# Miniprotein binders against q9h3h3: the designs that were tried, part 203

Target 1, 235 residues: q9h3h3
Amino acid sequence: EDGFTAEHLAAEAMAADMDPWLVFDARTTPATELDAWLAKYPPSQVTRYGDPGSPNSEPVGWIAVYGQGYSPNSGDVQGLQAAWEALQTSGRPITPGTLRQLAITHHVLSGKWLMHLAPGFKLDHAWAGIARAVVEGQLQVAKVSPRAKEGGRQVICVYTDDFTDRLGVLEADSAIRAAGIKCLLTYKPDVYTYLGIYRANRWHLCPTLYESRFQLGGSARGSRVLDRANNVELT
Short names: E, the ipSAE of ESMFold2; O, the ipSAE of OpenDDE; V2, 0.75 times the mean of E and O plus 0.25 times the DockQ between their complexes.

## First folded at step 16 (miniprotein)

Design xF5 (at its last look DockQ between E and O 0.86; V2 from the best seeds 0.77)
Fold by OpenDDE base, look of step 16:
Order: C-alpha cells, then structure tokens, then sequence
Structure xF5 (fold): chain B 235 residues (1-235), chain A 85 residues (1-85)
C-alpha cells in the first residue's frame, strides 16, 4: 500500500459506521438461520453502495454478527475527544501510557483483531468461520467491510471488550485461529481509531498493540502473538 | 522542482482547509451529517496527498500543518459518527 492508503481506508471505515449495517443478531435470531443469512449476504458480493445485482440495494456500512453475550458499550467517546483536544493544546508529552489512561478514564476500552483479505471465496469462508464462532459464543462480536467499488481488500474486525485485558485479547486470537483463520492478525484498540492515530502519526505512537502469526504445530493457540509496544512474544 | 512541490502542497492545504471549514460550518448549522462526511472524505484525500508530497520534500512545517488539519477533520468525523451510530 503506497503512501497513506491505510489511513484513507481507516477514514472510510469510520465514515462507513454512519451507514446502515447488515446484522445477524444471535440474541434475537436462531443460530439455525445463520447459514441462510451467510448465503444471502456473502461479504464478497455485498457492495458498499448497493450496486445493481448485489444482494443489497441500499448502502451498507458493515456486515456484522452479534453474539449472545454482546452488550454495546462505547464508553464516553465525547469525553475522550474533549480530553484529547485539551491534551494536544497543553503541549504535554503524548505516550502510549497517556492514551491508555485516557481510554481507562473514559471507559473506551474496546479493541479489535483485524485481518485483511481479498474479495472472494477465501474471504467469505473466513467470515463464515468467524460468524459461527460469534454465534457459538467463542467471540462476542465481529464485522466485515462490504466490497468496495474499486475492489481491494476487505477487513474483518473481531472485537474484544477490553484491550487492557491481555488474556481476553489472547483468547480472541485463539478463537479466531480455531475458526480456521491463518492470515496475519493485528490488534488495534478503538481509542487509537477514534483519536485518528495512524502508523505515521506525529507522536510516533504505534496503533497496533499486538500482532498474531499463525504457527503450524505450535502452542495450543496455534499462533505467535507479539507485543509490539514491548517487542516481546507472549506465546 | 522543490519549489513547485512546495506550491502544490500549499494549494492542497489551502483547499483542504476551506473544505474543512465548510464541513465544520455545515455541522454547526445542523445540516445532514452525511453531507459533511462527504466533504471530509475529500479533505482527507487532499491531506494524504499533501502529506505524501511534504514527506518527499522533507518539509517539517508543511507536514505539521497537514497533520493538524488531519486531526481537525478526524475529530469532526468522529462527532458526525456519534450522531448517526
């Protein structure tokens, strides 16, 4: 990806949150309907703007699956924003610790494992595996980006409730691997997303806390997880 | 030339700032958040190009100005998102 493509995709992803979502909610819909829903809305065919011939006629921001234990709690995002603006104005040093403290103070603790896949069967299969893991209670919530008009890779996001809970983050990695996902995973707290912290940010903050690589015949988790902040392998 | 690149960056930043101010105004006036969003997406495109060129030029001042506009645009996008989520 040349230049600031990743940053632009992040902006598009944030903007897409404002459009309607296609949701399978396991709290209200029987698990037996999941396969039919997946067949109706394969992410490789669902288009961002409802192109002719797509399964969707209207714009779709995301395709999502909510698990039985899913409880939406975004925390105090407005308070977080105000505190961030004040911090920038203060001229105080901004560190990963600063962002962690802001996140805790405002209860903006969600984070996500990210995987990027080309449109097609592999993406749809990966999504089906993740969706099933969510419905079965191994994961709380996941979403996948619809197909863009320009093509390109689609992103699957698998959320955890607390990016400060290392065990919970690692458990989600294990569940993703158990679902048959073998690609590279990166973990990003939502606080970094909300505050516009990109890889090339002026504060030299790394928005990716963890990286997971699939490992054949390895530990019970089937992956190696690297703490990017400390450059330490956790598994 | 470096001078031509500088001029191009300054034009991009000016255009981005004008569009950003328009988006901020629309937001303040209670216009449909989606219209402000569309403007912001254009702002980001301009700013990414400005940043790319500023990096190429090695001009720290222009980089900092571009990043400041990115942050303003992003904060506005976040506010818009909160209205429609």
Amino acid sequence: as target 1 above (235 residues)
Amino acid sequence: SPEEIREEIEELLEKAEEKLEEAEKKFKEGVDPRKARELLMEVFKLLWEALRLAEKLGNRELLDRAWELVQRAWMLLLRLRELLK
Scores: ipSAE 0.748, ipTM 0.930, lowest interface PAE 0.6, mean pLDDT 91
Fold by ESMFold2, look of step 16:
Structure xF5 (fold): chain B 235 residues (1-235), chain A 85 residues (1-85)
Amino acid sequence: as target 1 above (235 residues)
Amino acid sequence: SPEEIREEIEELLEKAEEKLEEAEKKFKEGVDPRKARELLMEVFKLLWEALRLAEKLGNRELLDRAWELVQRAWMLLLRLRELLK
């Protein structure tokens, strides 16, 4: 673990939420326009702050695709914050079970599969596959980070609406694999993101709930999924 | 020496808390939320260094103080996100 780099990148990702997004919204835009949009805004060329030669002249926080059935639901984030602060002063233990209960109580149930890829054709191709899966209805919403000046890895996030719904999470994994994605996927509930619980945290919690590894010739889904909290294989 | 490391951690924490208080004030007043965000990113950089040194020293009290400030800064960042998303 290298000097809290992952934790700072998480803070930068939340800050990026507050800048403009480039969005293809299937709810208002015909699916036939998707390929032209993807060609205009490849994630390897869209820059975080509008660098020279970019398709964008202004900052871009995220590039996103909303599916036709996408129904936004952020939940009671302010109530979650208040309950979290109260919990920390109560002397009660903070465990994965207490975080799960906070998420349920405040309806902050979304989570995401994450994949990290270097800038270039491989990233753009993977994003295009995910974006098509969203527009075709196999996935609901996804986003990808723009290019950083240093050229570090970028992240694709594929959202699900309820991390407690294991079948829904596994269905999303299957749809990601069907789009041709073979890299490691990790799943993080949004409650961990909102509360700032990443790899290094004072409670020694594991914020990654599931891992998915591509498995050639394996299960019908084409992946092996591990429950990280219990160290139990689900597939 | 351990005492020099302790003093450096305390300076980092003091500077981080000053910037955090400024960010909190700007958020409360609603005047410049993007400046508040900028200050918070500076706060995190100071706190990651304070945590690194406090872990090296093995000082539980300083670790706890640093993590409290991290959580306070993070909760403000989330409030800013909720305001501006």
Scores: ipSAE 0.746, ipTM 0.905, lowest interface PAE 0.9, mean pLDDT 89
ESMFold2 (binder alone), look of step 16: mean pLDDT 87; pTM 0.865

Design xF6 (at its last look DockQ between E and O 0.82; V2 from the best seeds 0.75)
Fold by ESMFold2, look of step 16:
Structure xF6 (fold): chain B 235 residues (1-235), chain A 85 residues (1-85)
Amino acid sequence: as target 1 above (235 residues)
Amino acid sequence: SPEEIREEIEELLEKAEEKLEEAEKKFKEGVDPRKARQLLMEVFRLLWEALRLAEKLGNRELLDRAWELVQRAWQLLLRLRELLK
């Protein structure tokens, strides 16, 4: 609607972290209960603020699935914020390398593959495939946004624990494709998210590290992955 | 005119900073974090409009002022998130 719609959606996503989440936690819940849970809470019908007639009566920030091996590791986010503020006043150039070093120093290494889908069957089907991959151990953790009152696209986030581990990021891409996902995927390290670095930013940084495009033929992994920082194909 | 656009940007920035200061006060006092969050979302809406107009005007000073407020607002939002999550 305006030129900063994506930036405002990112702020809304951060705000959503502070509301309750609907979580299927494979560490405490039998895998046989997953299909019933998915049927009860399809992301196209779970509403952000608990509309009357929704399966949820209270606000929901995110719908999430935690895998058996999921071990939360948020890192030193407060130290990251302090170092970021100091860096901005230091006169040192702010580059992708600088951000990478901040993330390593403060152990904020997680990142995520993102996909955007309209509400409806395709979204719910994609989410179900991702959720099963998490419960089966091919992926560690994923979340999906609830339906907004205005409508619009929803986002599925599939996390990896270390954006500097290229092989791990590519393995997650492969697992997403094996779950039947054919849409464009983009990869964003959490350090960029926490520091509020979007496509429109004063340092001209690119917060999308990788892009993955499904290729029906030609690639053994079913996708073509491009390193956006170096404009180099990885597959 | 360019002068009218500059005046509108300055009004938006003043309103955004006032709301941001109110949100910072509520955060520091440790009361009503949901109100602080609401104020921050209002701050962002004002700042996106200020940025859109400042880009149209091509004024680097106004762009820098708006982005500084965005960063300040974002850092407070993250602090709220960390306290409540």
Scores: ipSAE 0.739, ipTM 0.902, lowest interface PAE 0.9, mean pLDDT 89
Fold by OpenDDE base, look of step 16:
Structure xF6 (fold): chain B 235 residues (1-235), chain A 85 residues (1-85)
Amino acid sequence: as target 1 above (235 residues)
Amino acid sequence: SPEEIREEIEELLEKAEEKLEEAEKKFKEGVDPRKARQLLMEVFRLLWEALRLAEKLGNRELLDRAWELVQRAWQLLLRLRELLK
């Protein structure tokens, strides 16, 4: 991705949170209805602004699936933001440890595995696999971006409750791989997103904590996970 | 020329700051958050181009100014998001 495309996509993603979502909630909807819902709202056809001929007539920010165990907890995002502003003003050094501590203090612990896919059958198939894994309880919650007018890549986000729980992060990677996903995955804490920490930030903070690469015939997990902060392979 | 690139960056930053101030004003006045959001998306586009050019120029001062505006814009976007989520 040339220049600041990833940062712009992150801003668009944040802005998209403000528009209505298409949600399959497994807590209230029978799992047997998932296939019909997936067929009705394939992410490659759902358009960001409800273009003519799309399955949606109104703007859609995200398509999401909530699992049975999903409990929305965003923590104290406002307190986090205030503390971040104060920290910047203080002139104190800002490190990954600082951000981790801020996240813990304000209970903003969610993170996500990210995958970027071109619109089409492969995206819809990947999403169907993820959605099924969520409904079956292997994953808690996932979302996919709708199709943009420019036809750029769509993103699937698979969330974990705690980016500091390495085991939980790795379990989610395993479940994604078990769903048939073979592309590169990157794991980003939501705290980095909320604070506007980009790859080229002035503090030299890496917003990606983990990278997962698919591995044929290797470990039981079907992937190699790299800790980017420590440059250590975890699997 | 490096001078032309510098001038272009300064123009981008000025436009971005003006639009950002307008978005902040709209937010404070309780105008439809979606209008403020639209302005912010324009601000980000301007700032990404400013950052790209500043990186190309190797000008740290312009980079820092652009990043400060990015942070300010991002904070506003986060506040808007909290209102509409």
Scores: ipSAE 0.726, ipTM 0.926, lowest interface PAE 0.6, mean pLDDT 91
ESMFold2 (binder alone), look of step 16: mean pLDDT 86; pTM 0.861

Design xF7 (at its last look DockQ between E and O 0.90; V2 from the best seeds 0.77)
Fold by ESMFold2, look of step 16:
Structure xF7 (fold): chain B 235 residues (1-235), chain A 85 residues (1-85)
Amino acid sequence: as target 1 above (235 residues)
Amino acid sequence: SPEEIREEIEELLEKAEEKLEEAEKKFKEGVDPRKARELLMEVFKLLWEALRLAEKLGNRELMDRAWELVQLAWQLLLRLRELLK
């Protein structure tokens, strides 16, 4: 967990995208089947590589739930990569503004709230709450990592479709809190993920746009949300 | 000694470059993309160790070279992801 551990975990998360996913798709599956599906595939028991005794015998990269209104669109990722390569050789400064413009130009606008929980009933309960919020339409899409052999924390990702839409990002935070989630949340635009920009990066960029902390008496279902770029509390 | 550490970093970077080149060949051939992924994960492990040692020395040139390789490896990993999704 010291040094570059977080950066390696990000690489492993990208690699996991390439393995099969376990998906509850509300667009094709009745909502009444959700609780049985959650019981079949608790994230604390689904293993990354299909360990003996787990509910899966083959690798699983992610466990995901798609809401009724989910419309997948990753944007122009290949064009983003080419523009990023050109930018790095151009001598133009690399700033949060240039990354925002790259994301807008190439329609790579999605981002996600992240939460990290240890394996166990707390993780499974949190995931169940998020999954219900997605199926009920308060959130659009979420995923959770399976259990790794080393037994470290797992991550729940709750996606929003446009990181430049602050209202939409804050509404997702509120829906997460309404689902009973009290842990720290951090928000990262997908453009930073696709370009491999970590907290430890050559450009001293901050890839975490917002932090959300649960607080009794807060205005957004008990949230205190900090804008990391401006060091300004939004609630 | 600092010179021994510098030589370790150079060996790590050379090995990472070789594995990255092999991963690029596997990607272009299209025959075994999961082998390309395995090679890339090995490349990252070598580069994190090279970065750790380069930070210990305070050697900016070796740090920059390691980060450039990280960026190249990451971009290939993303291309693999886009191919296989």
Scores: ipSAE 0.740, ipTM 0.904, lowest interface PAE 0.9, mean pLDDT 89
Fold by OpenDDE base, look of step 16:
Structure xF7 (fold): chain B 235 residues (1-235), chain A 85 residues (1-85)
Amino acid sequence: as target 1 above (235 residues)
Amino acid sequence: SPEEIREEIEELLEKAEEKLEEAEKKFKEGVDPRKARELLMEVFKLLWEALRLAEKLGNRELMDRAWELVQLAWQLLLRLRELLK
């Protein structure tokens, strides 16, 4: 991606949170309705601004699926922000450890596996697999970006409750792979997103904690997961 | 020329600052958060271009100024987002 395209897409993603979401909530909707919902709102056809001929007439920020065990907890984002401002003004060194402590202190612990896919059948199929895994309880919550006017790549986000829980992060990777996803995955804590920490940030912080590459090995679908902070393979 | 690029960066930063101030004003006045959001998206576009050019020049001062504005814009966007949840 040329220049600051990734950073702009991150800003657009944050801005998209402010628009209505198309949600399948497994807590209130029978799992048997999932297929009909997926057919009605394929992410490759749902448009960001409700273009003529799209399944949606109104703007859509995200398409999301909530699992039965999903409980929204964003933590103290306002407190986090205030602490981040104070930290910047203090002149103290800012490290990944600092951000981790801020996240813990303010209970802003959510993170997500990210995958980027071109619009089309492969995206819709990938989303259907993820949505099913969420409804079946293998994953807690996922969302996918609607189609942009420019036809750029769409992102699927699969969330975990705690980016500091390495086991939980790895379990989500395994569930994504079991759903048939073979592309590159990157894991990013939400704290980095909320604080506007991009790849080219002035603090040289890497917003990606983990990378997962699909590996065909033996009888099992596996992943090679790299800890980017420590440059260590976990699997 | 390097001087022309510098001038372009300064113009971008000035425009970004003005739009950011307008967005903050709209926020404080209780205007529809989506209007402030649109302004912020324009601010980000300006700042990305400013950063690109500043990197090209190797001008750290201009880069730092642009990043400061990015942080302010992002903080405001976050606050706007919380209002619509």
Scores: ipSAE 0.718, ipTM 0.923, lowest interface PAE 0.6, mean pLDDT 91
ESMFold2 (binder alone), look of step 16: mean pLDDT 85; pTM 0.848

Design xF8 (at its last look DockQ between E and O 0.79; V2 from the best seeds 0.75)
Fold by ESMFold2, look of step 16:
Structure xF8 (fold): chain B 235 residues (1-235), chain A 85 residues (1-85)
Amino acid sequence: as target 1 above (235 residues)
Amino acid sequence: SPEEIREEIEELLEKAEEKLEEAEKKFKEGVDPRKARELLMEVFMLLWEALRLAEKLGNRELLDRAWELVMRAWQLLLRLRELYK
């Protein structure tokens, strides 16, 4: 019984950004070293706080892989926060268009596809596929949460540069499916994450922009992608 | 009883606000950001319980007070993350 589990997990995820990360950086590390790194640090075994028997002895906030083309840019997050605070005191309505405009104005355009998997072989296999896709250049950057003490579901985040670029977001979905991922994917722009806007929010906003479901049967490969804002299937 | 639940919510909100004020002070001093983060996680735990109880009562005023504290805590957490990531 926990009415705000997703909201608390989001707060923990933001806090985890402040702890050390385990990173495979393809910009500085040969691709031939990837398999050894994945075997050393499977996400189902790397623990958040360095539990006994873990490959890590110190806290780990995230496990990440950076592709050759990865160019980090969070945008003007401080300006975004200030504008958000001012907007809330102005009495003006808060709408999806408002959030989109804030993101554009402050250059906070990144977003991510999310997948949630229980610890174990399925999670480690999925992560390995994503990591290889990043190193091979089909995806730009991804991260996975370490194992929590409770052993609950973990999250893989696959980032894209610009949530307003629908084609780029759909290309990332295709690359994820090509890596063998069959589970449900949801896409969230980072502006919603930074402003703490999740399902339980005062403005009744839907922070999930797209949903992707693996497509079975037929002649097509890939996924069925739903635009949550318009309730329209895109694929 | 509804009165007992209301009193529990108010105690949770008071405790959360006290911890939030302590976290804000540590942030302003620029010291011990990990303690500030720990305080914020405690604030969220108190506020999720306050929200759960306030929803059960259907009490709009208590819901509004809890959500205001959640947003204040979240904004501080993001500032900490941006400075000390």
Scores: ipSAE 0.744, ipTM 0.907, lowest interface PAE 0.9, mean pLDDT 88
Fold by OpenDDE base, look of step 16:
Structure xF8 (fold): chain B 235 residues (1-235), chain A 85 residues (1-85)
Amino acid sequence: as target 1 above (235 residues)
Amino acid sequence: SPEEIREEIEELLEKAEEKLEEAEKKFKEGVDPRKARELLMEVFMLLWEALRLAEKLGNRELLDRAWELVMRAWQLLLRLRELYK
């Protein structure tokens, strides 16, 4: 991606949280209805602004699936923001450890595996696999961006409750791979997103904690996960 | 020329700051958060271009100014987003 495309997409993603979501909630909707819902709202056809002929007439921020065990907990995002502003003003060094401590203190611990796919059958198929894994309880929650007017790549986000729980992060990677996803995955804590930590930030913080690459014939997980902060392979 | 690029960056930063101040004002006044969001998206587009050019120029001062505006805009976007949770 040239220039600051990734940062712009992150801003658009955060802005999209303000628009209505198309949600399949497995806590209230029978799993048997998932296939019909997926057929009704394929992410390659759902448009960001409800274009004529799309399945949606109104703007859609995200298409999401909530699993049976999903419990929304965003933590103290306002407190986090205030502490971050104070920290910047203090002139104290900011490190990955600093951000981790802020996240823990304010209970902003969620993170997500990200995959970027071109609109089309491959995206819809990938989303269907992820949605099924969520409904079956292998994953807790996932969302996919709707189709943009420009036809750019769409993002699937698969969440974990705690980015500090390495095992939970790795289990989610395994479940994504088991769903048939073979593309590159990057894991980003939500705290990094909320605080606007980009690739070229003044503190030289890496916004990506983990990268997962698909591996043919490898370990039971079918992927190699790299800890980007420590430059260590975890699998 | 490097001087022309510098001037372009400064113009981008000025426009971005003006729009950001307008967005902050709208937010404070309780205007429709979607209008503030639209302004912020424009601010980000200006700032990404400013950052790109500043990186090309190798000007640390302009980079730092652009990043300060990015962070300020991002914090406003976060606050807007929290209204819908």
Scores: ipSAE 0.726, ipTM 0.929, lowest interface PAE 0.6, mean pLDDT 90
ESMFold2 (binder alone), look of step 16: mean pLDDT 86; pTM 0.854

Design xF9 (at its last look DockQ between E and O 0.84; V2 from the best seeds 0.76)
Fold by ESMFold2, fold request of step 17:
Structure xF9 (fold): chain B 235 residues (1-235), chain A 85 residues (1-85)
Amino acid sequence: as target 1 above (235 residues)
Amino acid sequence: SPEEIREEIEELLEKAEEKLEEAEKKFKEGVDPRKARELLMEVFRLLWEALRLAEKLGNRELLDRAWELVFRAWQLLVRLRELLK
């Protein structure tokens, strides 16, 4: 849309990575402390820059929960960037297959399910459910953006460690739904994020690999997942 | 007029490139990476406006210049994130 809003929000999200995070780390913190932590730092009240009356006095880039088995590995981002630059001068077409091969070669395989919610009870409730799923071992790691100065939608990111592992990605979708989440989910590999593949991009690529919609039928699979790259339903 | 819009785009691109070169220099020197981040966010704001106006004109050359600067700026933003995370 007008003014490249999605693209600027992506740049702001990258900038937020560089500020302090509020983290509940299940690897070093007892699970019994989670509920108190969630009550102290609801994402609808934690402010990006430490507004008066918020629970934080300093800037917060993200609120995050790390699961017991979380083992971070960003891969070879420097090598990825160099290869990407070389491809720009090669004249070769840029396709989703190109991005997949770059991700495999440089071990940048993580990705995330994204959900966008307005601030308030719905957001805080969704985040609490996701955070519990992470601490209980059904999900690996998640983060949520803090409240922006003038409100607006916030994002919850639920990570998976390998976007090429479709079973793992679908299992994460199922765990998100089991936590009571019914909104639209979109999946974005981290390689897309590092290479600047958002709504508007110079290669005209779809910025979303998978899309999950909650299935209203009672005994159905819980969600209908579409592969946006191939326009194929996975469920 | 179309000529006024073209001149505005060129001014935006010149300002964006100047700020981007300053951010690249600060990153290379290892001095004040928070300032480099601030400059990059200003670069993106200028470039999104340049792109919006260039799309309005249908000017392919100006669109290409803007996207090339976006590419350079994004590459630096990722490098900064890797440095500061």
Scores: ipSAE 0.823, ipTM 0.926, lowest interface PAE 0.7, mean pLDDT 90
Fold by OpenDDE base, fold request of step 17:
Structure xF9 (fold): chain B 235 residues (1-235), chain A 85 residues (1-85)
Amino acid sequence: as target 1 above (235 residues)
Amino acid sequence: SPEEIREEIEELLEKAEEKLEEAEKKFKEGVDPRKARELLMEVFRLLWEALRLAEKLGNRELLDRAWELVFRAWQLLVRLRELLK
């Protein structure tokens, strides 16, 4: 897969936000129902467009779990876009600091840890662990992409409320690791997605702020987190 | 030939721009955002192919034009998403 394929998948992921979601909301649904819900809608079997024989008959954009403390807040995305267009027109230099300031100004502070897994038992098991961590209050919200027709990798997204809060980002990494996840994790702010900051963007901005690698026998966190912007290990 | 590749890129860009304008029109008219979304997905596919060919050709002008259309299409997609959120 080339860089353009990855960008197309990012476009598809954003477009999928517009379709109905399969949601387990812990605020309104007893935690005791989670296991039955996970069994009914395993991510490896839920199909993007409701293929015959899938648990879903209609298109599904995402499968999601909301924790007890989850509060949807997307901020001022329209104002963010307008400010971004104005900034580009001005010809002023664009830096990670510029994007951070735009995000703060418009209250678009959400970010997510991302993991990519092939469809199958490992994906479903990983998702079950994450979903339980959300329902138990260790994480606030997570979503997983449904199975595509092409059988490509599915993505699990675990959100944090503020990408500028390093402690919150690290706590989410720890909770993901505690749930038994051992794969590579990357952290991306939503503001970078909304502004079209791709891996190969013209500003040479890296959309990945953090990378987490699992470490056996390491610190209590069980991972090494790299700050990609500063090339510094945080753990 | 390089000339044939250039012509193919120009055709892709033209087609992408036409579809993008159609998507923008649908958005302005208040048509179901999902219809505009489907057009945008086609626009992106065309632009990725144009970019691949332009990179192969090493043509900076064509690269810049394609990326400008990608940007415009992406901004529209974000706006469409916000309508359904």
Scores: ipSAE 0.808, ipTM 0.939, lowest interface PAE 0.5, mean pLDDT 92
ESMFold2, look of step 16: ipSAE 0.790; ipTM 0.912
ESMFold2 (binder alone), look of step 16: mean pLDDT 87; pTM 0.867
OpenDDE base, look of step 16: ipSAE 0.801; ipTM 0.937
ESMFold2, fold request of step 17: ipSAE 0.811, 0.821; ipTM 0.921, 0.927
ESMFold2 (binder alone), fold request of step 17: mean pLDDT 87, 87, 87; pTM 0.867, 0.865, 0.869
OpenDDE base, fold request of step 17: ipSAE 0.804, 0.792; ipTM 0.941, 0.937
ESMFold2, look of step 17: ipSAE 0.659; ipTM 0.846
ESMFold2 (binder alone), look of step 17: mean pLDDT 87; pTM 0.865
OpenDDE base, look of step 17: ipSAE 0.796; ipTM 0.935

